VHH binders against EKC/KEOPS complex subunit cgi121 (cgi121). Designs and how they scored, part 11

Target 1, 174 residues: EKC/KEOPS complex subunit cgi121 (cgi121), of Schizosaccharomyces pombe (q9p7j3)
Amino acid sequence: MILPLFPETQVHVFVYENVSNCAAIHEQLISQNPIYDYAFLDAATILYKKQVYSAIIRALEDRRDEQMKTKTIHSEVILSLSPKTEISSAFRQFSMTKKSKNIVVVKIDSKLTEEEEFERLDKLVEGNRVEFSDEELQKLIDFKVLKKNYKLDPSTLENPLASILSSIALRGYS

## First folded at step 1 (VHH)

Design e9 (from e1 with R98T L100Y Y102G F103E G104F S105Y L106D T107S P108T E109G T110Q S111H; framework vhh_8emy_2)
Fold by ESMFold2-Fast, scan of step 1:
Structure e9 (fold): chain B 174 residues (1-174), chain A 122 residues (1-122)
Amino acid sequence: as target 1 above (174 residues)
Amino acid sequence: QVQLQESGGGLVQPGSSLRLSCAASGFTFSSYWMHWVRQAPGKGPEWVSSISSGGSSTNYATSVKGRFSISRDNPSKTLYLQMNSLRPEDSAVYYCATDYSGEFYDSTGQHRGQGTQVTVSS
């Protein structure tokens, strides 16, 4: 995918369900293995495609403006999902854990095609790839986690998209 | 509460060496990755180096690789950065950081100290 405001930036997003090796992947992320330079998100925290794209756009804006708070663009995507600018909190809220079962994987600045990234990720992730679509994401979301992460009240939980996107766009604003 | 105290900075000539120290308290130092991050005036923070909890794995920014060496002493809860062949572009406030909050996925960590100023000038 090519974003209108960032036409030179290649973006690929992948969704895997029933992943059995999250503990092994997590170990590689701790070790900062460059092969694993992706944003690995817990699918329990992602409800919409627009949620992921909004975080990507915010991270790219921060990189463009030389305002990144993290070491990599992929870490900046994870931070950008959070309504707060606290790095540790964002990772606790949104990143894959060793106990995760369903994950969303984001690759920015790929020099590979989408199909080539699939081949690479299929070697790293032991799970079933599904379509990156609102329909598939809504099967994997945990609404209790979503409500806590974005501080949603009962009245917004039925249609939370606008509140989530606003939180991402205005993170850290007070 | 986590507390990190940096020291060892100063004013030196190009080509000189400095060793920075970071004294850690308030958490189980031996269980967490540690990082050095620097910030020059008018610029954002730049990650410099990281070291694993046991010291077996180290990573360096390309701009310092081969000149800087990160190490740690878990018994004394101290992190070190040995800086050799210093250049004017290395001038910055240097901060040590940790992933104390349990989130060692991100290598930038969390800054807790006031930093130590390094100035490389001729």
Scores: ipSAE 0.018, ipTM 0.169, lowest interface PAE 7.8, mean pLDDT 82

Design j1 (framework vhh_5j56_2)
Fold by ESMFold2-Fast, scan of step 1:
Structure j1 (fold): chain B 174 residues (1-174), chain A 128 residues (1-128)
Amino acid sequence: as target 1 above (174 residues)
Amino acid sequence: QVQLVESGGGLVQPGGSLRLSCVASGFTFSGSDYYAIGWFRQAPGKEREGLSSISSSGYGSTSYSDSVKGRFTISRDNAKNTVYLQMNSLKPEDTAVYYCAADRLGYFSTSPSEYDYWGQGTQVTVSS
């Protein structure tokens, strides 16, 4: 996809359900294997495509402005999903864990096409690839996790999109 | 089996400094079973709180709770399989038993429930 504010930046987002090797992927991430240079998110935390895009845009803005709080653009995407700037909490809230079942994978600054990234990721992820769509994400979300991460009350749970996007956009400013 | 052993606790006056050590055995900081290693404390009658954590792998990424940020520094020595907590500008409210803990998740956490392995603790008393 092409982001209007970042037309030179190539962005790909992938969704996998019923992943059986999250523990193995997690070990590769903590060993900092460059083959695994992606943002691996727990799909239980993601309700909308716009939620992911907002975090990507915020991370790219922070990189442009030399205000990144983490070491990589992919870790900055994970941080940017959180309503707070505390790195450890953001990672616990949104990152894939060894117990994750469904994941969202983000690649920024890819030299490869979307098809070539799929071929690469399909070798790393033992799960079923599904469309990055609101319909598919809404099958994978855990509303208890979403409520806790964004501190939603019952009234905002009926239409949480605006609250989530505001939390991401206003992080550190209100 | 994984074991953690703390040392370096003691009595110190307000404004003083202490360095705690945590020696890990049963895994190495370069192995495939990488860990997040954290420091926690518990004062009498209070819940155990997280203070700082460090990854056993790569960048040496660190995390700090607001109550100790700027005063405490966590570090590691991979050759000695040891994690340190340098504590500066100590206050009476820092008096507690200090625990080292390890968690296979590899991400930082200050939540005690997320840590699988615990040391026996070392007492720190800040008093004149």
Scores: ipSAE 0.000, ipTM 0.160, lowest interface PAE 13.4, mean pLDDT 81

Design j10 (from j1 with D103R R104K L105Y G106S Y107G F108S S109Y T110R S113A; framework vhh_5j56_2)
Fold by ESMFold2-Fast, scan of step 1:
Structure j10 (fold): chain B 174 residues (1-174), chain A 128 residues (1-128)
Amino acid sequence: as target 1 above (174 residues)
Amino acid sequence: QVQLVESGGGLVQPGGSLRLSCVASGFTFSGSDYYAIGWFRQAPGKEREGLSSISSSGYGSTSYSDSVKGRFTISRDNAKNTVYLQMNSLKPEDTAVYYCAARKYSGSYRSPAEYDYWGQGTQVTVSS
């Protein structure tokens, strides 16, 4: 994907279902293995493509403005999904865990083509790759998790996209 | 100035092996000046075909075209600033001029237009 305000920034997003090695991946992330330099998200928390893109744009804006609150652009994407500015809370809410079954993987500033990232990532993730689409994401979402993470009530749930995007764009703005 | 020089081409019998070398000057393969080095070939009257690439950073991720996957292996020696293409089980259809090329940014390893610098080429002929 090419972003209008960041045309030189390479962005790739991958979706995997029925992943059997999340515990192994999680251990690599804790050990900070540079091979795993991606944002690994629990697909139970992602409902829309625009949700992921909004978090990416916010993270890139914070990097441009020298206002990143985390040490890497990928961790900043995870933070940017949260309506709160608290780092540990955001990671508990959105990051892949050992118990995750479906994941969304984001790569920013890739020094590999999308095809090369696909080949590499397919070797790291033991699961079925599916299209990054709203339809596929809706099969993987957990609405109880989404409601809790974004504090959605019945009126907000009628139009969750607008509420979610607003939460991401205005996070920390008080 | 950035320069790429290929060597190791020649005449070989079908089923034989050759190792091509690509030596870089003006930048380092383990550095940050370039994203990847790729290998291409061009037979007379045909377009340049992308065969393989290796990234300059990280674990050195590799890509291969279907026509050479399993027969060719790309590798790098950062101390010698050299990228190799090990070619096994060579066929007459592999006869071509082989080029190494460098690209500054990520892009398709298969597209000649994505590469910024090119070597002069080395001839490989597979014939009995």
Scores: ipSAE 0.000, ipTM 0.130, lowest interface PAE 16.0, mean pLDDT 82

Design j11 (from j1 with D103K L105G G106Y F108T T110R S111T E114Q; framework vhh_5j56_2)
Fold by ESMFold2-Fast, scan of step 1:
Structure j11 (fold): chain B 174 residues (1-174), chain A 128 residues (1-128)
Amino acid sequence: as target 1 above (174 residues)
Amino acid sequence: QVQLVESGGGLVQPGGSLRLSCVASGFTFSGSDYYAIGWFRQAPGKEREGLSSISSSGYGSTSYSDSVKGRFTISRDNAKNTVYLQMNSLKPEDTAVYYCAAKRGYYTSRTPSQYDYWGQGTQVTVSS
């Protein structure tokens, strides 16, 4: 995908359901295996494509402005999903865990094509690849998790998009 | 200038407990620079052994060697910039100099060669 403010930045987003090897993937992330250099998100936390893209844009803006709070663009995406600048909190809220079942995977600055990244990820992720679409994400979301992560009240749950995007845009202030 | 200072070592009877502290300066666990902190020990005539590690990263990972799993617990207090090693059910074989160490990076490690900053060590002696 091409972002209007970052037209030269390659962005790929992948969704996998029914993943059985999240514990093995998590171990590879801990060991800093370079083949796992992606942002691995728990799909239970992602409701919209715009939610992911807003976090990517915020991370890219922070990189452009030399304001990144994390060491990698992929960890900055995870941080940018959170309404707070507390990195440990952001990863607890949004990153894949050993217990995750469905995941969203983000790759920025890939030297590979989208098809080559699919071939690579299909070897790493033991699950079913599905389309990155609002329809597929809505099948995987946990609304209890979403409500907690963004502090949504009952009145915003009917259309939470604006509240989520505002939380991402206002990240940096308590 | 990253510095690490260990404390809490001493003499203890078998079956006893000790809590080691590692105070870090020159970085913060909540800062933009990421560190993993590891606890290591070295007994006379033995190689330096990695015991446990905790990351400042959000993956929240702690790791333990098989020799201490279930007996030792690593934790951190970000406000005090301190990492702790709670040692329970101590055995004579746990007698060693204990070091805390820091590496830059997001993920834990128990491999000594991956750590760039080392404390001076604190002696733990387990004997009757």
Scores: ipSAE 0.000, ipTM 0.162, lowest interface PAE 13.6, mean pLDDT 83

Design j12 (from j1 with D103R R104T L105P G106K F108W S109G T110S S111R P112S S113D; framework vhh_5j56_2)
Fold by ESMFold2-Fast, scan of step 1:
Structure j12 (fold): chain B 174 residues (1-174), chain A 128 residues (1-128)
Amino acid sequence: as target 1 above (174 residues)
Amino acid sequence: QVQLVESGGGLVQPGGSLRLSCVASGFTFSGSDYYAIGWFRQAPGKEREGLSSISSSGYGSTSYSDSVKGRFTISRDNAKNTVYLQMNSLKPEDTAVYYCAARTPKYWGSRSDEYDYWGQGTQVTVSS
């Protein structure tokens, strides 16, 4: 996707289901292996494409304004999914863990084409690629996790999109 | 909201022992390998000193400053979401306010290894 306010920024989003090597990927992230410089998200926390794009836009705005709280744009995407500006809380809520089974992977400022990133990620991720679509994401979401992360009540759970996007946009006011 | 609460401080005689507890709320040690918990102290007229740290990972990697190696032991109880500091062979120079603190590991993109969250502190006094 092309972001109107960031037209020169390359953004790729990938979805993998039934990933068997999350523990190995997690160890590479802990060791700060630069090959794994992506935002690795637990798909149990993502319901909509717009949720991911809103976090990307917020992270890019923070980078533009020299207000990033983390050292990489990919870490800033993970932070930006949280309604709070607390780094530890955001990573606990949204990042992939060694126990994850389905993941969403974000790459910003890629030097590679989307197809080349797919080929690279296929070597790192032992799982099945699926389309980045609301339909596929809705198969992987955990509504109990979503409710806790965004503090949704029963009335909001029927149509949570606006509430989630508002929570991301209003981060730092609450 | 992330909060840390220390307890277990008090008055003890030289050579005695105390166990400090640090209870975390707003996150869990068992849910993620992403947290490190540290113990610090500050005595009147002195700078804050780092003493020990433990990761939330399953193997629980630990570190200790030279001033407390062999006397202090850090441990965690994931079921109680608590980190402990067992202090043995206490000396008058160990008298200080003791703090627990939590941080994200650097690989998460933190700009420093500064601790993000701090408890209020618990007083330890070693005197006869």
Scores: ipSAE 0.012, ipTM 0.208, lowest interface PAE 8.7, mean pLDDT 82

Design j13 (from j1 with D103E R104Y L105D G106F Y107S F108G S109L T110W S111E E114D; framework vhh_5j56_2)
Fold by ESMFold2-Fast, scan of step 1:
Structure j13 (fold): chain B 174 residues (1-174), chain A 128 residues (1-128)
Amino acid sequence: as target 1 above (174 residues)
Amino acid sequence: QVQLVESGGGLVQPGGSLRLSCVASGFTFSGSDYYAIGWFRQAPGKEREGLSSISSSGYGSTSYSDSVKGRFTISRDNAKNTVYLQMNSLKPEDTAVYYCAAEYDFSGLWEPSDYDYWGQGTQVTVSS
């Protein structure tokens, strides 16, 4: 995917369900293995495609403006999902854990073709790839996790899109 | 179930050295458990401040506050489930109760304010 404000930047988003090797992937991430240079998100935290795209755009804006708070663009995507600028809290709230079952994977600035990224990532993740769509994401979301992460009240939870997008764009204030 | 026990505090003269130990239980450093373990201190009449942290897994990433960089070194012994703080070139202003703390941190990033498991503290006094 090519973003209008960032036409030079290649973006790929993948969704996997029923992943059996999250603990092994988690170990590779902690070890900073460069072949795992992706943003690995717990799908329990993602409800909409626009939620992921908003975080990607915010991360790219921060990179453009030389305001990144983390070491990599992929870490910046994870931070950008959070309504706060607290790095460790953002990772605990949105990152894949060793207990995750379904994941969303983001790749920015790929040096590989789309087909090569699909082949590579399918070998790293032992699960079923599904379409990156609102319909598929809504099968994997945990609404209690979503409510906690974005501080949603019951009325907002019935139609949370605008609240989530505003939280990502503004990153919360206090 | 995470518990932390500090030891190694005491009285030392300016310019001296001390080594603090923090024994952890409820997780393992060589296993798949991912925790950040940090050292904090609180001097009389002051707020608690973060000094240093180390990841329990992975590369053992470390971080230091500006007030202790170059003087203090954090390290871990995975076999003993222990984190150490080697304190060199101690100053009277280092006088405080020292605490170790732990928090689940899969990212390996250090943030002292995020810690939710705390030890009982050990007194360090630098005088004379």
Scores: ipSAE 0.000, ipTM 0.147, lowest interface PAE 13.6, mean pLDDT 80

Design j14 (from j1 with R104L L105E G106Y Y107S F108G S109F S111D P112S S113R; framework vhh_5j56_2)
Fold by ESMFold2-Fast, scan of step 1:
Structure j14 (fold): chain B 174 residues (1-174), chain A 128 residues (1-128)
Amino acid sequence: as target 1 above (174 residues)
Amino acid sequence: QVQLVESGGGLVQPGGSLRLSCVASGFTFSGSDYYAIGWFRQAPGKEREGLSSISSSGYGSTSYSDSVKGRFTISRDNAKNTVYLQMNSLKPEDTAVYYCAADLEYSGFTDSREYDYWGQGTQVTVSS
């Protein structure tokens, strides 16, 4: 995928449902195994494609401006989903856990084609691939988690997109 | 049997530095046995205050309270099963008993009641 403001940056996003090995993946992430160099997100926290893209763009802007708060671009994507600058809180809110069932996986600066990344991830993730689409994401979201993470009031819940995108764009100042 | 043991406390002059250590037993930092390790302090007559945390995620995220940002640094050594708190530019107001605590499941950073296991504490006194 090509982002208009970052046309030289390779971005791939994958969605898996009914993942049975999240505990094993989590173990690899805490051991910092370089094979698992992706942003692994809990799909319960993601409602829209634009939510993921906005976090990616924010992370890339922070990298461009030499203002990253985390050590990798993938961890910066996770932080960028949060309306706050508290790193540990952002990871607790959005990262895959050993108890996750559905995940969204982001790869930035891939040296592989999208097809090669699919082949690689299919060996790491024991679950069913689904399309990265608003329709599929809306089957996996937990609205209670979403409301808590973005502090949405009942008046914005019917159409939370603008509030979520503003929170991501204004991260640290909201 | 989960146990956390703090060390490295003592008396230091204002402007000095001190490094606290927290050694864990009964679980490992290289495994999936914990979610986060946090540092807390409690001064006489005050509530327990959260200072810093480091998560078990492979991305190794850290967090700091506003009172210690820029002065304190948290780090871990998985091979030694130890978490450190490097304290620089110490002030008399930093005088307290310092605790490390483990959160073995996600429960949030900001509330000390959410941490499952606590060390015994180590006294830090900053005075001339």
Scores: ipSAE 0.000, ipTM 0.135, lowest interface PAE 14.6, mean pLDDT 80

Design j15 (framework vhh_5j56_2)
Fold by ESMFold2-Fast, scan of step 1:
Structure j15 (fold): chain B 174 residues (1-174), chain A 127 residues (1-127)
Amino acid sequence: as target 1 above (174 residues)
Amino acid sequence: QVQLVESGGGLVQPGGSLRLSCVASGFTFSGSDYYAIGWFRQAPGKEREGLSSISSSGYGSTSYSDSVKGRFTISRDNAKNTVYLQMNSLKPEDTAVYYCAAHRIYGSPFLSEYDYWGQGTQVTVSS
């Protein structure tokens, strides 16, 4: 995928359900294994494609402007999903954990094609890949987690898209 | 409050061995929080060099820099809240102050920044 504001940046997003090896993946992430240089998100926290794209765009803007708060573009995507700029809180809210069962995986600046990344990730992730679509994401979301992460009221929860996107875009201006 | 204390440094002849210990306080390896614990060294007039790291999680995954891979081994004892660096086949070039450091993680380790540092322990390799 090509982003209009970042046309030279290659972006791939993958969704896996019923992942059985999240504890093993989490351990590789903690060990800083470069093979696992992706943003691994808990799908319980993601409701819309636009939510993920907004976080990617914010992270790329922060990289362009030399104001990244983390060491890699992938960790910056995770931070950018949070309405706050506190790193440990953002990872607690949005990162895959050893208890996760469905995940969203983001790769930025891949030197591989989307097909090659799928083949690689299918060897690392023991689960079923599904389409990156609002329909599939809606099957994996946990509305209690979403409400807590974005501080949504019951009335906002009926149409949360604008509130979520505003929270991501206004991070750092509060 | 997290604190790290190194010990086990000293003078050793080339080809010798030392085991460094890093005792952590203020967190536990058996807790629900995850930490990466790393060993670093710095010789006079040189930049600090990362040598090895270990995860506090159940698997205890490890990594090593090329300069020490095959000679140094990192390990942990969760009951003693201690990380070790076993150094074998020591060379004069290994002479440095050795530091342990810890980084608290909530999912992604790719911050690559260690938040807590020990005081350091001197290792001197000479005849």
Scores: ipSAE 0.000, ipTM 0.207, lowest interface PAE 11.1, mean pLDDT 82

Design j16 (framework vhh_5j56_2)
Fold by ESMFold2-Fast, scan of step 1:
Structure j16 (fold): chain B 174 residues (1-174), chain A 127 residues (1-127)
Amino acid sequence: as target 1 above (174 residues)
Amino acid sequence: QVQLVESGGGLVQPGGSLRLSCVASGFTFSGSDYYAIGWFRQAPGKEREGLSSISSSGYGSTSYSDSVKGRFTISRDNAKNTVYLQMNSLKPEDTAVYYCATRFGSSYLTPREYDYWGQGTQVTVSS
């Protein structure tokens, strides 16, 4: 996928449900295995495609402006989902854990097609790929987690999109 | 494979000092935002407790439990891939097996949040 504001940057997003090997993936991330250079997100934290794209755009803007706070573009995506600029809290809030069951995987700067990345990820992730769509994400979201991460009150939970996007876009400026 | 090895334990008199080392293999402190390293101890007749932690992110954000704050200091040497625990003003109550451990994510002092553990090093504070 090509983003209008970053047409030379190749972006792929994949969603997996019923993943059985999150603990093994965790170990590979800790050991810095370059094969696992992706942003692995807990799907319990993602409600909309626009939420993921907004974080990607923010991370790419920070990279363009030489203002990245993390060591990799994929870590910057995870940070960019958070309304705060604290790296450790962002990872706790949005990153996959060893106990995760459903995950969203982001790849930036891929030299492979979406199909080729899927073939690679299918060998790394022991789960079922589903469409990256609002419909599929809404089956995997945990609204208690979403409310906590974005500090949503009951009035915004019925239509949280604008609040979430504003939190991502205005991160660190409020 | 992620492994942690503790060293530097031993016998010391009350009021003395020790520096514990935790050498990590299978990952590096300078290259990742994904982990935190913590120091823990298991004292005789007590549950395992968290003492201090340091994150790989930022400039090494640190946390301390109230029982050791002001006496113990955590630090890292990225070139040696080692985390240290400097223990000062040691008391008999500090006698325990000391462990280092790592987790994915932020620094935290709860033992159950940590994924990989060293085998421990004995610290005995007695006259």
Scores: ipSAE 0.011, ipTM 0.358, lowest interface PAE 9.2, mean pLDDT 84

